# Designs tried in a protein design chat: VH-VL binders against Eukaryotic translation initiation factor 3 subunit M (eif3m). Part 3

Target 1, 160 residues: Eukaryotic translation initiation factor 3 subunit M (eif3m), of Schizosaccharomyces pombe (q09722r188to347)
Amino acid sequence: DDEQSFAFLLEAVKMDNSTADEAVRELVQRAVNSPKYFFFDDIVTLPPVQQLEQSTLQLLGILSGGMTDDYVSWVAENHAHCQHQKFDEDAIARKMKLLTIASLATQAPNNTLSYGDVAKSLKIDENEVELWIIDVIRAGLVEGRMSQLTKTLSIHRSSY

## First folded at step 1 (VH-VL)

Design e06 (framework fv_ebronucimab)
Fold by ESMFold2-Fast, scan of step 1:
Structure e06 (fold): chain C 160 residues (1-160), chain A 119 residues (1-119), chain B 111 residues (1-111)
Amino acid sequence: as target 1 above (160 residues)
Amino acid sequence: EVQLVESGGGLVQPGRSLRLSCAASGFTFEDYAMNWVRQAPGKGLEWVSGISWNSGRISYADSVQGRFTISRDNGKNSLYLQMNSLRAEDTALYFCAKEYYGLGAFDIWGQGTMVTVSS
Amino acid sequence: QSELTQPRSVSGSPGQSVTISCTGTSSDVGGYDYVHWYQQHPGKAPKLLISDVTKRPSGVPDRFSGSKSGNTASLTISGLQAEDEADYYCAAWDDSLSGYVFGTGTDVTVL
């Protein structure tokens, strides 16, 4: 089971500060590439992870609290690093859009997020916003209801 | 494959209690909101209660508020409905239903368990 | 709970089209694109037929289609077949209830 396998690897790294470099890199690679893993605070603070190179730590910092623009800037300077570490640039870009929506939802005044605000933050056309909102809800990051009439997302809960 | 199986229904006198169970298999139960929907004999569907994937959001129809309690045990892939202070109008077939990622579409339904409240 | 209003019955001949309306308020049908349709044959559990106003789940024929205008959603069954004889229910999220409301149900008869 990939989910059990990942959970075991994460627990092994958490329990052993001397975990082999290979296992630490596998943990990070699997986390950043996974379409299902979103909570990077658990990983970025681990002592073996903190011993990795700056480029990887920068990416983990972006995944743990940054916005999609931060990733766009980072990846432009780190294509070679992504290839070497087998980081899936497109998978990470998709994940960053979902995390950006979750972050906006957490901070949204009156628990209401406009399609315009989402479009602006993701640098996409407003007509694409609903598809991204559906994906963030399906990912379990946000619970809410969309309105085409008002072009808003009413947020009931954010898991970010 | 993907399945929901309800149990715990039966004949009960007004004012008494029943606990319904719903066993889920074939999908990652902990990822989805779950609902109870009932249907009185020969009548339409009525939403009863819903619970989010982590039990963080729980809601009830006005007709059952204060009398029924929905709960789930993700480790056992099970959904429950504790029904107290039962009334004749609670007589119905009770369905367990899975939501599709909080969008409200109930994509998987059980076969239902019959609750009859009679004196 | 408030129910969404549907006609009690609609009828058609094989090969014709029938349309079922589902009327609510701005807090349910009119407020959001979370309107779903369920088909129920006698003695069976409901089956999801249309989700999110217009979307067909895998296995549902394209002769079933949905739409919405204001506070009214509609289910259209084109090329009506004998096996379409069933009860049809709409359902929507209601923000004031923080839950779901079903329609009154429509019995489709194939003449």
Scores: ipSAE 0.006, ipTM 0.518, lowest interface PAE 13.4, mean pLDDT 87

Design e07 (framework fv_ebronucimab)
Fold by ESMFold2-Fast, scan of step 1:
Structure e07 (fold): chain C 160 residues (1-160), chain A 123 residues (1-123), chain B 111 residues (1-111)
Amino acid sequence: as target 1 above (160 residues)
Amino acid sequence: EVQLVESGGGLVQPGRSLRLSCAASGFTFDDYTMNWVRQAPGKGLEWVSGISWDSGSISYADSVQGRFTISRDNGKNSLYLQMNSLRAEDTALYFCARKYYDFWSGPYGMDVWGQGTMVTVSS
Amino acid sequence: QSELTQPRSVSGSPGQSVTISCTGTSSDVGTYNYVHWYQQHPGKAPKLLISEVSNRPSGVPDRFSGSKSGNTASLTISGLQAEDEADYYCSSYTSSSTPYVFGTGTDVTVL
């Protein structure tokens, strides 16, 4: 239902570039905070969004093509901005880990991604990797199969 | 004061082209999304096409996609509809209408309409 | 794509109330609070009568009211007057690619 109300807001902003600043900020806040929204290229290219301040545009750029480390660097300098915009720093950090795995999967040689490569990129222990892979598959960002024996993810599809 | 005036309608043969214009006055034209809406004689309203304030977003009804082109000139406070490959089914009164969207206040509807310009497509 | 369904005609006597329904689907009327009503007198351009389900533009009498329940929006005209004889159209937001769909229209006759 929240998903439907978000879709309505996104379509309204897409159709009408005269949309009030407050509606544009609500769209960005909801997209950024949502555990289910991952496709920020749809948002960052909208003309009203492009008129927002540099800090928000930097965050959207990280969400549309960056890695976890890019977010860590950005948030260290933008805690006050996150508070003012009601951006959920923990929700964004989680989303960045999922997007990083999806990005690694898209670039993976022989459609194979090792647990070690995931752990290194996310800066987590290898024993945590399977839980993150399960979440990225459940999010629909990657389709594939895990092997605990070889400690790899075999990728059938990746959308990022 | 606030006014939209359409022009360019007329009698045209099937397969030919026609260009409609809509002149806006009494308001800041580039604060508004503009729309074309048509009404065939004795029938209901049908949305045809819309264009955002900066021309960055454009959409068309399936029935006119690939044949009609909407455009605007904010310096001239004008909206246009280029109609190509006209069919008998395109015969209608064509209205231009403005829309302002404000998520927290005001109407999200077409609050100002022109009087329309008649397009008749016949052989 | 699909039009919103309205009754072809409704009629009433001066001073009565009439209600016009506008039925869509869960993907338009059922989802969005962007339902608008337009009044059109013969030979005239449409006039915005109600926006966002129930908002009255300035200059519209409060005897015109709008509501929505599920997939059906309704326009109610209380204290019906001779000047209310007109065609009435609803519209709803549907998607960014085809943002507006209009209803089939209702002819209101004042007897």
Scores: ipSAE 0.000, ipTM 0.468, lowest interface PAE 18.1, mean pLDDT 84

Design e08 (framework fv_ebronucimab)
Fold by ESMFold2-Fast, scan of step 1:
Structure e08 (fold): chain C 160 residues (1-160), chain A 118 residues (1-118), chain B 111 residues (1-111)
Amino acid sequence: as target 1 above (160 residues)
Amino acid sequence: EVQLVESGGGLVQPGRSLRLSCAASGFIFDDYAMNWVRQAPGKGLEWVSGISWNSDSISYADSVQGRFTISRDNGKNSLYLQMNSLRAEDTALYFCAKHTYYRYFDLWGQGTMVTVSS
Amino acid sequence: QSELTQPRSVSGSPGQSVTISCTGTSSNIGAGYDVHWYQQHPGKAPKLLISGNTNRPSGVPDRFSGSKSGNTASLTISGLQAEDEADYYCQSYDRSLSGYVFGTGTDVTVL
């Protein structure tokens, strides 16, 4: 299982410091590409990870607290780097949209997030918002209830 | 030369204590987790204890838990095993072994013999 | 505490193939942890032979190969040679122990 294998690698990397570059790169690649891994604070702070090149560290910083626009700007300058590192640009873009919704949910006044605010932040049509909300709930990043009447998400729990 | 050299073994009576040392050279010692693995005469390998590069993570085999203490001194490139309340079943050749991120041992010492008998 | 189960011994003639099995439990090999193999000649320290189920370190002949399926791993030695006479140990990680487990060991005899 890819998910089990990733968890095992993450635990193993914590035992050593900055000399196993290939294992560290594999850990980062798998985390970045995984449709199920969202919490990059565990990885960014590892001493071996901090020794990687600036392009990768910038991407991990964006995944740890940035928004969709930060990724769009980064990937425009780093397409070749993504190919060299086998980073899946589309998988990362999708992940950034989910993380952006989670971030908006965490900051939402009265625990209410409008479809319009989501659409604006993701730069998508408002008619696409509900499908993205379903995905973010399915991913476990947000718990809440959608209202078609008011076009809002009522937030019960958010992770960021 | 990349090597691990164990020392401190010997003959000891049951119930007594002994401290093993392992001197590392030829690699950056404080970047790697280290382990002790033992082998009783004519028997198989048994993992004893492990310690992460910064001593934040330490584990022991159930057979030695509460009796043995692993430690390291990164300034001296040295690994230690303090063995208390020794039993006849602790008689073995004790190897120092270097960890890798994928949880295998890529470098081993020659071992130091511990004999627990009256 | 927990050991991975290997046959006590296997034997073959020069040029033949022998296979050594290594069976674990749900807390180690069955949990998805990789299996590594070591070769030990009499009076010497163990030497890494196979890492990560299938990978050969530099200097290990391609006659040695590893595989893993479910809770069992295997080491195959093809074209058996006199110098292959040694003890072989598998090793994995056990999550219930937060530590390493070795196999019971297999004596390979070249007849």
Scores: ipSAE 0.014, ipTM 0.579, lowest interface PAE 6.2, mean pLDDT 88

Design e09 (framework fv_ebronucimab)
Fold by ESMFold2-Fast, scan of step 1:
Structure e09 (fold): chain C 160 residues (1-160), chain A 120 residues (1-120), chain B 111 residues (1-111)
Amino acid sequence: as target 1 above (160 residues)
Amino acid sequence: EVQLVESGGGLVQPGRSLRLSCAASGFTFDDYAMNWVRQAPGKGLEWVSGISWNSGKISYADSVQGRFTISRDNGKNSLYLQMNSLRAEDTALYFCARSPYEYTGYFDYWGQGTMVTVSS
Amino acid sequence: QSELTQPRSVSGSPGQSVTISCTGTSSDVGGYKYVHWYQQHPGKAPKLLISDVSKRPSGVPDRFSGSKSGNTASLTISGLQAEDEADYYCGSYAGSYTWYVFGTGTDVTVL
């Protein structure tokens, strides 16, 4: 019901460039806060969304192609904006780590991503990498096989 | 008209507990961070605790950490401060204050305060 | 926790200017634009006077101004009036562990 409600709202904004501002802001809020929504390219390019203020557009740009460090830098200067828009900073931070792994996987030479490269990009300890890889696989963003012995992820499919 | 009204203060013995409440009206409560600020008689302001709009971020001054608990009920437009293991130095007027921002916030509206006296 | 340092008191005659300093560290006042000033009359709750170093809320006269240089923020009251006699507090962002820290407070006396 909630997912159906979101899908209806997204379709309404996609089909009508004159969609009311409050509905557009609700769409963006629900998308950035959702633990299940990862494909911001289909939102950021919508004309009604492009009429929102710079801070929101910058966040959507980060969600549609940035890395965790881009979000860390943005949120440090935009705590006030997140509160006003009811953006969940921690939910977005988690989402950015998953999207960063998916981006690294998509770009990985020979479809192989090392735990060291993930740890470096996420600014985390290498021993935490497996938990994040499990979460990115569960989110459906990457399909692959982990090897504890070689400390690598062999990628079969990834999104970008 | 924005209003914040504190209640629950009183005289309490050292080591006991007291719960303060703040009733908010005139604005959308869940759009704002909320804070407790205290002032001992004849002394300056001391920030006590803050809570984000969704209760996802909470912080305390070192002097009350582990003894006080801040909470909010957005459905009731209310902020709370549970004060345990009270000490004489907790004696103060306790203000409820609204902030449009966590971390970087300023307090744009304040209540009148509720007096807490910790004494035998 | 450390407090921001303010002079205990400043005084001036009506029509003169007074300046109150607020000194912290690079981790609070010096590092960010998130320094705010509050005015408190006896027996009353504090009132926001200046936000974000230099921004005046609606209803605050332009004779109140704020600035910051290095680790020190300043509040200047020009054209001092009898009703400006009050306590003034600065406050600043203090980090994610403890969000906020107040200054020690300054008594402004109008002679």
Scores: ipSAE 0.000, ipTM 0.478, lowest interface PAE 19.2, mean pLDDT 86

Design e10 (framework fv_ebronucimab)
Fold by ESMFold2-Fast, scan of step 1:
Structure e10 (fold): chain C 160 residues (1-160), chain A 120 residues (1-120), chain B 111 residues (1-111)
Amino acid sequence: as target 1 above (160 residues)
Amino acid sequence: EVQLVESGGGLVQPGRSLRLSCAASGFTFDDYAMNWVRQAPGKGLEWVSGISWNSGSISYADSVQGRFTISRDNGKNSLYLQMNSLRAEDTALYFCAKGVRYFDYLPDYWGQGTMVTVSS
Amino acid sequence: QSELTQPRSVSGSPGQSVTISCTGTSSDVGGYNFVHWYQQHPGKAPKLLISDVSERPSGVPDRFSGSKSGNTASLTISGLQAEDEADYYCSSYTSSNTYYVFGTGTDVTVL
């Protein structure tokens, strides 16, 4: 069970601040590559994780509160690091778009997020926004109702 | 009513440092991204650095990366630019500019600028 | 960094139309609909004139319009007036390590 084994690995690292480097790196690699894991605050603050190299810590910081543009800038300078750590650049890019929408939703005035604001933050065409909103809802990061007439998402709940 | 007032510019020798400040009023400062944009005398605009509403996202132009540090103090409605290892090509009028949103760095309101001259 | 290419100057007579081009690459102007235009009068700070290719901010006259085709964005000033004499800069989001890149600037002269 992939999710069960990840949960066991996370608990092992949480319980033992002298956890082996190899296990810590596996935890980080699985978290950043997983299409289902979004809550990096519970990883980045772990003492064994904080001992990792600066490039990995920068990526975890971006995943914890940054925007898609932060990742675009970081990955341009860190392709070799991604290869060495077995980080999936495309999986992380997709995850950053979902996290960016979740972040926008938590900050949205009047609990309303416009398709235009999503398009700008993700650097995509407005006609692609609806599919990304569906994905962020399916991921459980946002609950809300889309209106194609007004091109807005009315936010009911946000968990970023 | 949006007002941005820059300060801290002046004449400085190559290799030294300056700290620029921008005092913001007329809007809710912590709801917006902020920028520094510069313009050398008689030349065009160059985006220097940007910082999101909560300091969670920070970016720099390649020409200043590693030398300049942008920061903000939301409690004081202030934006800062720490400029280290200054070069002659950093000579410019430095504008503080408000982003259109908390995440969007597009400058929509600008200050009058503060002049930085790097010369011997 | 790279700049977006604009003509150095354009000129026109009062009441005429002038068009300023802004040419980039697929990584900026051609890749995104995040092209903006600024007007700068001598000795003054820039003023946002057009955002997102063709959107006009409140208070900007409808004589100013924007468009984009491929890697080139255009600003058109119709009914040219003396107060339109200024420098005009385009700006675009870029997928490089910056959020925006500015154009080389165009001086508009009203003859």
Scores: ipSAE 0.007, ipTM 0.565, lowest interface PAE 9.5, mean pLDDT 86

Design e11 (framework fv_ebronucimab)
Fold by ESMFold2-Fast, scan of step 1:
Structure e11 (fold): chain C 160 residues (1-160), chain A 120 residues (1-120), chain B 111 residues (1-111)
Amino acid sequence: as target 1 above (160 residues)
Amino acid sequence: EVQLVESGGGLVQPGRSLRLSCAASGFTFGDYAMNWVRQAPGKGLEWVSGISWNSGDISYADSVQGRFTISRDNGKNSLYLQMNSLRAEDTALYFCTKDLWGYYYGMDVWGQGTMVTVSS
Amino acid sequence: QSELTQPRSVSGSPGQSVTISCTGTSSDVGRYNYVHWYQQHPGKAPKLLISEVSKRPSGVPDRFSGSKSGNTASLTISGLQAEDEADYYCQSYDSSLTGYVFGTGTDVTVL
């Protein structure tokens, strides 16, 4: 099981600051590429991870609290790094859009997020917003109620 | 024991073709990027071509682009180099190499090389 | 043909330190930390000595260390020993060529 093997690898790196570089890179690659792993603050702070090259650390920082625009800027300068590290650029782009919605939800005034604000932040058409909201809810990052009439998401909980 | 063993080298006339093979053992072949590196007699190392773990990323040195084709068969733990339109300046010992992790990480395992001599 | 510039040779006595420079451009050594060093004894395949500027693979003695400043990477061999007599090659990823590039090689002689 991939999820189980990932969990064991993460615990191994957490328990041993001397973990081999290859195992640390595999942990980061699997986390970055995973459609289900979103809590990068737990990975970024690990001492073996902090020994990785600056481009990877920059990406992990973006995944830990950045927005999709930060990733777009980073990937434009780091296509070779993605190839080098076996990072899936499209998987990361998707993950960044979900994390951006979760961040916006956490910061939303009166726990209300407009479709227009989501569309602007994600650089997508407003008619795509509901599908992205469904995906962020499915991912467990946000709980809330959509209103097509007012074009808003009323936030009950965010993972952030 | 982690091993790479090259084969297929030999004497060949200019303009002809050769196919090199590399047999890998002792590691999970499909997890690593692989390369071909050559060294002409008495000269330095020259990177020829590289291929990612899943064949999704393939690169060539300008000197061989359009003439050489790198490929891999992960089920057979094998790397190949198809060399077409060979030139005298392709004469070299050809090494099969494994990257330490992903592409461009450095080459931690090298074969012993197979000699390719291109002459009349 | 190699594209990174190394001195042709360096020499030292047992127990001394020697340093080998590897000079490239802003598209290779100066841009990325993908600088690697290899040791090649006569008649043998190269061996990875240092990866990513300064990381030492398992089995490589502590005497070997790497660093980088601007467009120049350096390999330092401290406590020089007879078995360190070999050719040493640096290598980098070159974004303008989208591939690996090797140094010209340095012959280390232990006097």
Scores: ipSAE 0.005, ipTM 0.556, lowest interface PAE 11.8, mean pLDDT 87

Design m01 (framework fv_miptenalimab)
Fold by ESMFold2-Fast, scan of step 1:
Structure m01 (fold): chain C 160 residues (1-160), chain A 118 residues (1-118), chain B 107 residues (1-107)
Amino acid sequence: as target 1 above (160 residues)
Amino acid sequence: QVTLVESGGGVVQPGRSLRLSCAFSGFSLSTSGMGVGWIRQAPGKGLEWVAHIYWDDDKRYNPALKSRFTISRDNSKNTLYLQMNSLRAEDTAVYFCARIRYYGFDYWGQGTTVTVSS
Amino acid sequence: DIQMTQSPSFLSASVGDRVSITCKASQDISSYVAWYQQKPGKAPKLLIYAASTLQSGVPDRFSGSGSGTDFTLTISSLQPEDFATYYCQQYNSYPLTFGQGTKLEIK
């Protein structure tokens, strides 16, 4: 089981500061590439992870609290780094859109997030927003109700 | 569910080439993090890692074999290959293909026998 | 290269016995050790990874322990189907290396 093997690798790195560089890089690579892993605070604070190069630490910082625009700026200067580290730029971009919606939901006034706010933050057309909201709900990052009529997401729970 | 089946083994003369195939099912090598590789075992001897390849075409080789052996895959056929060149008597072994995760080999094929003799 | 040394090379035991096989790494490999079981004419089967984590479907009479350079595979109550050759493997660094194997035979 991929999720179980990833959880095991994370625990191994957490329990052992002498973890080999290859295993630490594999942990980070799997986490950033995974369509199912979203909680980077668990990883970025690990001592072996903190020994990695600045470009990787910047990416983990973006995944821990940044927005899609932060990733767009970072990846423009780090294409070679992504290739060398086996980071999937498209998978990370998709993950950043989901994390951005989760972050906006967590900070939303009156637990209400407009489609316009999502579109602005993701740099997409408003007509694409509903599909991204469906994906963020399916990912378990947000619980809420969409209204096509009012073009809003009413947030019941948000985690990021 | 997850299966791997090797083929292409046989008796070959020293100096010749041979290509082994491994047909796998139950997973995709296009899935991020997935890898498949080759492990060999000489008659009556232990296990020796040969090479493996990841979903992104990252290839890792036993340094002793890198100059003569090439690993490749065809994702459209769910097939892994091992091209063996300049074969020597010491390459005589059963060659297993296996799925690799976290450097552990969790599913293995039955093996195909390669005998290098004059 | 990291050398993995197994002991004993041969072990004779009876059904119901508790048996242990040891594996020593030539340098610190943390917990990056896997254990395999191989029956005659068959492919190896993964038993344990990360020194102590049981692979799905492996009976709980198998256990692994150790860290650093010294590792042990234990079978708490030997069953007839457990007579096989056992291998350890390190995955701390390349090249990946295996122990020479321990053959477990019935008395």
Scores: ipSAE 0.000, ipTM 0.469, lowest interface PAE 18.7, mean pLDDT 85

Design m02 (framework fv_miptenalimab)
Fold by ESMFold2-Fast, scan of step 1:
Structure m02 (fold): chain C 160 residues (1-160), chain A 121 residues (1-121), chain B 107 residues (1-107)
Amino acid sequence: as target 1 above (160 residues)
Amino acid sequence: QVTLVESGGGVVQPGRSLRLSCAFSGFSLSTSGVGVGWIRQAPGKGLEWVAHIYWNDDKRYNPALKSRFTISRDNSKNTLYLQMNSLRAEDTAVYFCARRDYYGSSYFDYWGQGTTVTVSS
Amino acid sequence: DIQMTQSPSFLSASVGDRVSITCKASQGISSYVAWYQQKPGKAPKLLIYYASTLQSGVPDRFSGSGSGTDFTLTISSLQPEDFATYYCQQHYSTPLTFGQGTKLEIK
């Protein structure tokens, strides 16, 4: 199972600050590329991870609290780094859109998020918003109810 | 609707400075994800990237030109600038300003007509 | 720096011909190549980005292909307005670099 294998690697790195560079890079690569891993605060604060190069640390910072536009700016200057580290740029872009929606949901006034606000933040058309909301709900990052009539998401729970 | 218009070119003597301007409309540099840059072309030669600037004021330069050229912007005027110092004969070129697409790519989708800089006596 | 080399530097063809221009990167750049058309005295016009994505408003006789180090721009049936200089550009990393250009001339 890939999830159990990842969890084992994460625990190994957490318990040993002298973990080999290769294992640390594998942990970061797997977390970054995984369509199911969203909790980068667990990784970015690890002492062996903090020893990695600035480009990787910048990416982890973006994944820990940034918005999709932060990633767009970063990736434009780091394609070579992504190739070298075997980071999947498209997987990260998708993950950033989901994290951006989760962040917006957490801060939403009256627990209500408009499709217009989501579209603006993700740089997508409003008619694509519902598809991304479905994905963020399926990922377990947000629980809520969509209203096609009012073009809003009513948030019941938001976890980041 | 997107337009970019360069100005400020002319004839200048070696060792002097010149500032180019690019007035744009149909988009804002304060819009997240947007960038604009300068590309030059010497007479009868190909295209050479000079510099670009992003909405967050992050700047990227051609390493060969970074010590002499500075890119900047004025969002209140929708204007991009290129400050060129210590000009050399090799800087003689048409200078284009162009918009970078906001999807994390550094290709240029809209271009101005260019302004000519001639460094000679 | 990533060097972009175009072949050929000059190409002579007739209206209706299928022509191809190639661009070689000095290192792997995945699909991060754009192609531009430039007519004398005019600014370049974006034709293709990300190796094969056609820019809005560009005729479908233009197509791009390739990945890694070798890229091709193809014009399936030359029209009179297609005689111009073509440039490839890598948009993989800074400094951004262009090929030296291919001048397409009437035969």
Scores: ipSAE 0.006, ipTM 0.529, lowest interface PAE 10.5, mean pLDDT 86

